VH-VL binders against q0atu2. Designs and how they scored, part 340

Target 1, 119 residues: q0atu2
Amino acid sequence: MLDKKARIRTSREYRNVFEKGKRLSGRFLIIYYVENALDNNRFGFITNKKIGMAVIRNRIKRQLRAIVREYQGQVKNKHDIVLVARAGIGKSSFEGMEKDYIAIMKKAGLFARNANKID
Key: E = the ipSAE of ESMFold2; O = the ipSAE of OpenDDE; V2 = 0.75 times the mean of E and O plus 0.25 times the DockQ between their complexes.

## First folded at step 17 (VH-VL)

Design cc3 (framework fv_recibokibart)
Fold by ESMFold2-Fast, scan of step 17:
Structure cc3 (fold): chain C 119 residues (1-119), chain A 121 residues (1-121), chain B 108 residues (1-108)
Amino acid sequence: as target 1 above (119 residues)
Amino acid sequence: QVQLVQSGAEVKKPGASVKVSCKASGYTFTGYYMHWAKQAPGQGLEWIGEINPKSGGDNYNQKFQGRVTMTRDTSISTAYMELSRLRSDDTAVYYCARDKFSWEELYFDYWGQGTLVTVSS
Amino acid sequence: QIVLTQSPGTLSLSPGERATLSCRASQSVESEYLHWYQQKPGQAPRLWIYGASSRATGIPDRFSGSGSGTDFTLTISRLEPEDFATYYCQQYGDTPLTFGQGTKLEIK
């Protein structure tokens, strides 16, 4: 589970990201993102009825939270980021979602380069 | 009704910059993302990037990143695309197009008339 | 990036005939993110079909779109003189957004 401080919780906070943020479309995810005035990152997750029934939407949200948690150390600090699941995500594997998340975060310039990692 | 009206044709020398405008009317300017696309003579369309008119938040096709800047002025419902360090292959018609604020309906429903930019020595 | 290949490049037909235009993607695109635009010489593109099969406002019912995965088709059941134009497919399934090279529908 993501720490409570790392979660976007209110409709007002989600609306702020959508209205003030940048957008980037990926294969299974769209991200909306904006710098915040906090000293930490916050993540929001949206799945709509196009993905499927509640059981499918809840599974996708859990998997996305797990992916975000796994890579949280690579995300540039001080951002509010909302992940919106696209219709095709329901047919994707966990690995497919993970790969798309990494790709879109890199395209958005949101993955920080670790000073001690040179490949 | 909805209209996107672009600035007139420009002739520029290599190395110069050009700034094209797109004035929106007939809708809430800040409710739609604005995109820009390039069409070289006799060629197809190429996406340049997008801007959120409410915030100014912008994202670009990597091919143009570093040379393109998108801005807007909400007081006059106008979006701008500036392309710098112009080359002869930047000669093209540039279009603005709107995209509703939505993650479900993502398409360019209205386009500007286009602005011809000619880059020649 | 997703490459869209349209075929044929040019389609020469007469009014009254049926036209079938193809758009093939280099990788799978969800149908709701595949669109078609019509463009006439000297004019801006106009949204024609969105989400592979939905006609945009004002588009005659002789136009239909279909397809899924990597194969999409725009069909005109009975050509009218006003239909001769270039048609572009577009994907909004991944950044960067891309367009096909276009199919020019011309009078025989």
Scores: ipSAE 0.749, ipTM 0.903, lowest interface PAE 1.3, mean pLDDT 91

Design cc4 (framework fv_recibokibart; at its last look DockQ between E and O 0.73; V2 from the best seeds 0.00; counts 0 for: pae E 3.4 > 2)
Fold by ESMFold2-Fast, scan of step 17:
Structure cc4 (fold): chain C 119 residues (1-119), chain A 121 residues (1-121), chain B 108 residues (1-108)
Amino acid sequence: as target 1 above (119 residues)
Amino acid sequence: QVQLVQSGAEVKKPGASVKVSCKASGYTFTGYYMHWAKQAPGQGLEWIGEINPKSGGDNYNQKFQGRVTMTRDTSISTAYMELSRLRSDDTAVYYCARDKSYSEELYFDYWGQGTLVTVSS
Amino acid sequence: QIVLTQSPGTLSLSPGERATLSCRASQSVESEYLHWYQQKPGQAPRLWIYGASSRATGIPDRFSGSGSGTDFTLTISRLEPEDFATYYCQQYGDTPLTFGQGTKLEIK
């Protein structure tokens, strides 16, 4: 699970990422991302009703947090990143979501050449 | 009424740069992403990239990465696409097009009229 | 990248006939992110069908879209003279965004 300091919590913070950030779309994920003025990365997660019932949305959100936590050391420091789950993510496997996350983060240039060790 | 009006036709020599404009009206310019697409004579459409007019954040098709730059001027609701180191195969009509900034309605609902760029020696 | 292949490249028909245009993707595209645009010579493309099956505002009911996965179809039940144009399918399922090569619908 992600530490509380590594989470985007307020509607204002989410809005800042959407308004000031860049966007990239993958197969199951859209990411919005912007450099922050903090000493650490922060992640936000959005799972909307198009994905399915609350049970499915909660499972997806939990799995995405686990994926983000696993790869947090590779993410360039000082970024706010919001993951928006696309409708088809409910049919994806954990491995499928993980591969999409890695691919989109690489396309965004957000993976450091070396592990970032942001913990 | 939503309208995207592009700058006029350009003729350039190989190696030059071209900057095409797209002036938006009839909506909140910063509320929607702007995309650019290329259409070579007699060919189909090819996506070049996108820009968030609110932030200036931009993303490009890797095929054009390093040669294309997208910018905007919010004071005049205008988006720009600059393509550098022009080659003959850059001869094409270039279109700007709008999509939703903050939703999953990811389609191009309005297009500019197109700008013909001819690259010839 | 996802490659979209449209068939036929050219479809020659007469007004009053039915047209069926195909778009095949090299990998699965969710229907929500498959769109069709109409383009006439000298004009910009215009959104025609979005999300595989929803008609854009002002598009006549003789047009319908269908399909899922890798196989999508645009159907015109009874061609009118103004329908002769080039139709492009497009995916927004993955970056880079891609278009098919187009199907030109022409008068026989």
Scores: ipSAE 0.364, ipTM 0.830, lowest interface PAE 3.2, mean pLDDT 90
Fold by OpenDDE, look of step 18:
Structure cc4 (fold): chain C 119 residues (1-119), chain A 121 residues (1-121), chain B 108 residues (1-108)
Amino acid sequence: as target 1 above (119 residues)
Amino acid sequence: QVQLVQSGAEVKKPGASVKVSCKASGYTFTGYYMHWAKQAPGQGLEWIGEINPKSGGDNYNQKFQGRVTMTRDTSISTAYMELSRLRSDDTAVYYCARDKSYSEELYFDYWGQGTLVTVSS
Amino acid sequence: QIVLTQSPGTLSLSPGERATLSCRASQSVESEYLHWYQQKPGQAPRLWIYGASSRATGIPDRFSGSGSGTDFTLTISRLEPEDFATYYCQQYGDTPLTFGQGTKLEIK
């Protein structure tokens, strides 16, 4: 589980990212990201009902948290990042989600230069 | 009614820059992402990039990365696309288009009338 | 990137006939991210079908969209003179956004 300080938790925090941030759409994820004034990154996760039933949404969220946690140390500092699950993600494997996350984060330029990430 | 009105046709020489404007009206300008698309003569459409009018945050097609700059002036609800280091294959009609950003219905429901940019020596 | 291939390139028909336009994606695209636009010469594209099967506001019932996965279709049950135009499919299933090369529907 992500540390509490590494999580976007309030509606205001989410709104701030959506309004002031940039976005990038991947196959399974849309990320919204903006610089913050903190010393750490924060992540938010959104799984809409279109993704599927609650059990599916919770599974997806759990998987996304695991992915984010795995690569957390490689993400550029001082960012709020919201991951929005897109349609079809429920049909994807964990590896597929991970691949999409890595791809979209690379496109966004959010991985640190010295990060040893999966190519 | 929603309207996107673009600036007039441009004629440029290779190596020059062009800045096309797109003035929005009939809706909250900052509430929708603005996109730009390219259509070369007799060809299809090509996505250039998008901008968040509220924050100025942008995302470009890598094909145009380094040559395109999208900006906006919220005071006059106008988006701009600047393309630099122009070459002949940049000759095209450029369109601005609004998406349904917050509804996650990612399609373009309104388009500008287009701006012809001709690049010739 | 996801490549959208439309067929045929040109479709010549007469008013009253049925038109079937195809859009094939190089990768699977969720239906809600596949859209169609109509464009007439000298004009900007106009949203026509969104989410594969939903008609945009003001679009006549003779237009319908269908499909899933990699195969999508735009159908015009009975062509009207004003329907002759170029139709483009577009996907927002992945970045970058991409369009098909278009199908030109012309009068025979």
Scores: ipSAE 0.504, ipTM 0.873, lowest interface PAE 1.3, mean pLDDT 93
Fold by ESMFold2, look of step 18:
Structure cc4 (fold): chain C 119 residues (1-119), chain A 121 residues (1-121), chain B 108 residues (1-108)
Amino acid sequence: as target 1 above (119 residues)
Amino acid sequence: QVQLVQSGAEVKKPGASVKVSCKASGYTFTGYYMHWAKQAPGQGLEWIGEINPKSGGDNYNQKFQGRVTMTRDTSISTAYMELSRLRSDDTAVYYCARDKSYSEELYFDYWGQGTLVTVSS
Amino acid sequence: QIVLTQSPGTLSLSPGERATLSCRASQSVESEYLHWYQQKPGQAPRLWIYGASSRATGIPDRFSGSGSGTDFTLTISRLEPEDFATYYCQQYGDTPLTFGQGTKLEIK
């Protein structure tokens, strides 16, 4: 559901975020993030096999993409952001994932001040 | 095997700065985040922040933001924490501790021996 | 931030007795991110229990951890002299990371 320009696609792009970025831990997510040299944001998503079978992992990825798309207009520009699913996410609700994403993005200072849908 | 060796005790005046070091050995220094924690006399532990030793990217507890700076020198596998504008309630033992840069299992498996910083007039 | 409250503050017991140490979180913490550390006077903390219930390498099986949600417990089934120390719980479920205030387990 994210535009191709807004996706982290290559292993080099993912490695750059892990190697050059910062991280913050939430209940169901860890985000890794770094400034990029583009005029837009890019998002990546990781679910490992410990989360569950492929059907479960694909469901989680789809839910996370939907959350990111909903709030992408609030995100400060020029960042590469990787969302890593943590243990227990398979039993969380969509609303639980959404709440966690909002909280951790706010703590990271990644929400723009002029788009404060979340106080 | 894995060892984190911290610099020696410091006595400082209020308003000064202190820089504590943590030298790592027995593992790949850049593969683990370095954390710092404070333990005031007779009290529990308080997390100060972390640094990605490969890039220098850091994240601080807001309670210390603006007074703490974490750095590292990868050539000697050493992390540093500098605390400025010292006041009497900064008197504490400061610990370094590590966890993996990327893992589902995130906990502090090794700690430095601690550095006592005393702030007195 | 997530506040961890440990109880009791001090627990006075004799060798051979059972010890039960509590850690309560101000909001839910996934068990995988709740850890326990042991600290003796003049020493650094040592990882003791991770993920609420897994013993760190070399930790005797008289130590067990349990709990979920907001309530976590460290149990020592039969106290040995070397077990008298302060125990801290710690959460890695949300930033900032936080520790409990500790439970001091001392000889009666």
Scores: ipSAE 0.406, ipTM 0.826, lowest interface PAE 3.4, mean pLDDT 90
ESMFold2 (binder alone), look of step 18: mean pLDDT 92; pTM 0.943

Design cc5 (framework fv_recibokibart)
Fold by ESMFold2-Fast, scan of step 17:
Structure cc5 (fold): chain C 119 residues (1-119), chain A 121 residues (1-121), chain B 108 residues (1-108)
Amino acid sequence: as target 1 above (119 residues)
Amino acid sequence: QVQLVQSGAEVKKPGASVKVSCKASGYTFTGYYMHWAKQAPGQGLEWIGEINPKSGGDNYNQKFQGRVTMTRDTSISTAYMELSRLRSDDTAVYYCARDKFYWEESYFDYWGQGTLVTVSS
Amino acid sequence: QIVLTQSPGTLSLSPGERATLSCRASQSVESEYLHWYQQKPGQAPRLWIYGASSRATGIPDRFSGSGSGTDFTLTISRLEPEDFATYYCQQYGDTPLTFGQGTKLEIK
């Protein structure tokens, strides 16, 4: 589970990331990302109906949130990042989603070794 | 009618830089991502990167990272790709291409006519 | 990165014949993210098939795409003279975006 401060919550905030940011496609995820003017990172999650029924979409969302939480200390500070689940994610394992997340964050230059670590 | 019109052929010496333009018309320029691709003589296509014309946010194939810069000018609906520190193997036709959807990844529905860049000593 | 391997590299056929062009991915690609482009000498590529099987606007019904996972196929049921060109597959399933090396369809 992510802290409330680390979540993108409003439609306006999501739209801001899409309009002002850039993107990178991974196997199961697209990330849209932009630097923010806050002291922390914020994450948003989108699962559309192409993925499957509500129970599957809700499972995927919970698993993605857990993955983001696990690696939040490795993410460069002051970014708003939206994860959009791609059609194939419903067939993936938790480990597969985790590997894809790590790969795309590294490709985007958003992972920094020991950068912005919080105790 | 959607059109992407690119700048004319360039001849450059090794070590120089080249800036290719792609002028869009017939649609809302800021509503679509723009991509660039390279095609060396007699070879296939290679993706260089993409730019969000609304924000200027850009992402590159790591193979070109450090030598390529994508920009745009929304007042004239024009995207640019600048390639620096040119080498002989940069000799190629460079294409701009429009991504079908702004809010999600998709496919390249319209392409520019191409710009031949020749790098020779 | 995902490597796309097209086969054959060159396919020599006559008008009226059936053409089958293959695209093999080094790892699984969702069909939604596999596309085909046609390119004639001296011209820009043109979108031909998107999402593995959907014809782009204006593309004749003699063209069909199929496949899933790692194996994708572009089929031309009965070649017309205008169909001789190079065809490239492309994946949008992972960054960096990649293209196959192309299959050149040439007149026998």
Scores: ipSAE 0.653, ipTM 0.890, lowest interface PAE 1.6, mean pLDDT 91

Design cc6 (framework fv_recibokibart)
Fold by ESMFold2-Fast, scan of step 17:
Structure cc6 (fold): chain C 119 residues (1-119), chain A 121 residues (1-121), chain B 108 residues (1-108)
Amino acid sequence: as target 1 above (119 residues)
Amino acid sequence: QVQLVQSGAEVKKPGASVKVSCKASGYTFTGYSMHWAKQAPGQGLEWIGEINPKSGGDNYNQKFQGRVTMTRDTSISTAYMELSRLRSDDTAVYYCARDKFYWEELYFDYWGQGTLVTVSS
Amino acid sequence: QIVLTQSPGTLSLSPGERATLSCRASQSVESEYLHWYQQKPGQAPRLWIYGASSRATGIPDRFSGSGSGTDFTLTISRLEPEDFATYYCQQYGDTPLTFGQGTKLEIK
């Protein structure tokens, strides 16, 4: 679970990321991201009906939050980042989602070089 | 009536820069991401990068990172791709193409006609 | 990056024949993110099939796409003269976006 300060919560906040942001596609994830004027990063999560039933979408949201939390310290500060789960994510393992997250964040330049889990 | 109209052919010397334009009409320019692709003579297509016309936010294929810059001018619905430090292997037709910025329609439904850039000594 | 390999590189057939064009990915690509474009000499590519199997607007029903995972196919049931062109597959499954090298469909 991410701290309240690390969450994008309102429709207005999501809208700001989409209107001002960049986009990059990974295997199971699309990220939309923009620099913010805050002291911290904030994350949003979108799972749409193409993924499957509500039970599957809710599981994926929980797993993505866990992944984001684990690697939070590797993310360059002062960014709002929205993760959109792609239709194929339901067929992935947790490890597969984790690897895709790391890969896409590195491609976006949002991770420090040689990014790893926080010890 | 969607159209993407690109600037005309360019001939450049090695080391120079080239800036290609892509003027959009027939749709809301800021609702669609603009991509650029390269096609060298007798070869296939290679993705260069994209820009969000609403914000100017851009992302590039690592192969071109550091040499390519994408910009736009929303007042004239025009996207630009500038490629610097030109080499002979940059000789190619360059295409602009649009896709929906949100995650629904991730395919290139409309393309510009292409701009031939020739790099020769 | 995901490498897309198309085969054959050149396919020589006559009008009226069936054409089968292959696209093989180095990694699994979800069907929603595999597309086909047609390109004629001197022209820009045109969207032909999106999401592996959906025909773009105006594309004749003799064209069909299929496949999943790493193997995708574009099939033309009865070739017409206007179908002779180069066909490219493309993936939007991972960044960088990539295209196959193309299959040139030529008149025998």
Scores: ipSAE 0.681, ipTM 0.899, lowest interface PAE 1.5, mean pLDDT 91

Design cc7 (framework fv_recibokibart)
Fold by ESMFold2-Fast, scan of step 17:
Structure cc7 (fold): chain C 119 residues (1-119), chain A 121 residues (1-121), chain B 108 residues (1-108)
Amino acid sequence: as target 1 above (119 residues)
Amino acid sequence: QVQLVQSGAEVKKPGASVKVSCKASGYTFTGYYMHWAKQAPGQGLEWIGEINPKSGGDNYNQKFQGRVTMTRDTSISTAYMELSRLRSDDTAVYYCARDKFYWEELYFDYWGQGTLVTVSS
Amino acid sequence: QIVLTQSPGTLSLSPGERATLSCRASQSVESEYLHWYQQKPGQAPRLWIYGASSRATGIPDRFSGSGSGTDFTLTISRLEPEDFATYYCQQSGDTPLTFGQGTKLEIK
């Protein structure tokens, strides 16, 4: 699970990211992202009924949090990022979600230079 | 009625820049993303990028990244696309198109009429 | 990027006939993210079908879309003279957004 400080929690905070941010679409994920005025990154996660039943949506959220946590060190500081799960995500593997996350974060220019990059 | 009205045809020399406008009316300008697409003579469509009119947040197709800049002016409900360092293969009709993004739709329900940009010496 | 390949490039038919236009994706695209546009010479493209099978507002019921995975089809059950145009498929399932090269539907 991500630390409390690293989570977008309120409707107002989500709305701020959507209204002030950029977006980028991946195969299983859309990200909305904006620079924040904080000392840290914050992540939000949205799954809706088109993904599947609650059991599937809860699995997807857990897997996405795990992926975000794994790659947190590569993300440029001071961003609010919302991950919106797309319809096909319920059929994807963990590896498929991970690859899509890495690809979209790279395309968005949100991965900082470091020696441990996946490419 | 929803309308996207683009600026008129342009003729430019190689190396110049062109700035095309797209004036929106009949809807809340900041409620929709604006996209730009290129169509070379006799060819298909190519996506250039998108802008969030509310924030100015923009993302581009990597093929055009470094040469394209998208902006907007919310006071006149107008989006702009500027393409720099023009080459002959930039000769094309350029379209703006809107996308009502509430999650995942990302289809273009209304398009501008197109702006022909000709690059020739 | 996802490459969309449309076939045939040109389809020559007469009014009254059935038209079937194909769009193949280089990788799987959820049906929700495949769309079709109609374009006539000198005009902007017009949204025709979105989400593989939903007709846009005002589009006649002789048009239908279908498909999933990598294989999508636009079908016109009985061609009218106004249907002769170029049709483009488009995917929004990955960035960059991409279009097929188009199928030109022309009168025999």
Scores: ipSAE 0.304, ipTM 0.816, lowest interface PAE 3.3, mean pLDDT 89

Design cc8 (framework fv_recibokibart)
Fold by ESMFold2-Fast, scan of step 17:
Structure cc8 (fold): chain C 119 residues (1-119), chain A 121 residues (1-121), chain B 108 residues (1-108)
Amino acid sequence: as target 1 above (119 residues)
Amino acid sequence: QVQLVQSGAEVKKPGASVKVSCKASGYTFTGYYMHWAKQAPGQGLEWIGEINPKSGGDNYNQKFQGRVTMTRDTSISTAYMELSRLRSDDTAVYYCARDKFYWEELYFDYWGQGTLVTVSS
Amino acid sequence: QIVLTQSPGTLSLSPGERATLSCRASQSVESEYLHWYQQKPGQAPRLWIYGASSRATGIPDRFSGSGSGTDFTLTISRLEPEDFATYYCQQYGSTPLTFGQGTKLEIK
């Protein structure tokens, strides 16, 4: 699981990432990201009603958190990153979401080393 | 009304740099991302990159990475694109275009008039 | 990157006729991220259809867009003289953003 400390929690904190950051689009995800002044990375997750019913949105959020947790040690330190689920993510597999996450994080230059799973 | 007004035509030698401006009016400049696109003579459009005008955060098409820099000046609502180490195939009309700040229904609703950059010996 | 291929490259028709322009993607693109722009010689592109099927502000209802997945279409039900221009499709489905090569609509 992601520690509470590693989560973006308030609307003000989300707004800060959007306003101060930059963005990049992947097939199933858009990320907004910015360097922070903390000792750790923080992640936010946004799913909108167009993805599907609450049970589907909740599953997507859980799966994205699991993916982020697996790769968290490879993310360059001191970043706030918001993952926004795009149309089509509800039809994707877990592996499809994972692949898109790795691709977009590499394109953004946010991986400090090779994109290998953390055991 | 919303307008994006670009700087005038430029003629440059190979190896030089060019900096094109795009002045926004009629809307809140920091409320929209700004993009740049290239159109070579008689050809289609090619996306160069985008900039967050609030922060200056920028992302580029890898094809132009290392040769392009996007900046902005919020005090005069102006975005800039600088292209360095110019080659003959950089001869093109360059356009700025605005895009929504947030993630849904992203599209280029307004464009600048274009700036012709000619690279010749 | 996603490659968009438009066909035909040039379409020669007369005012009053129906025009059908195709845009095919090398990979699936969600409809919400497929757009069309109109461009006349010496002018900037103008947003025409967004999200595959929504007309931009001020665009006449003779224009319609459709499609999903890899196959998208722009249709003009009855051509007017001012409709003769080049039309470009664009995907915003993934970075880098890409455009088709364009379809030029010209008077026969």
Scores: ipSAE 0.725, ipTM 0.891, lowest interface PAE 1.2, mean pLDDT 91

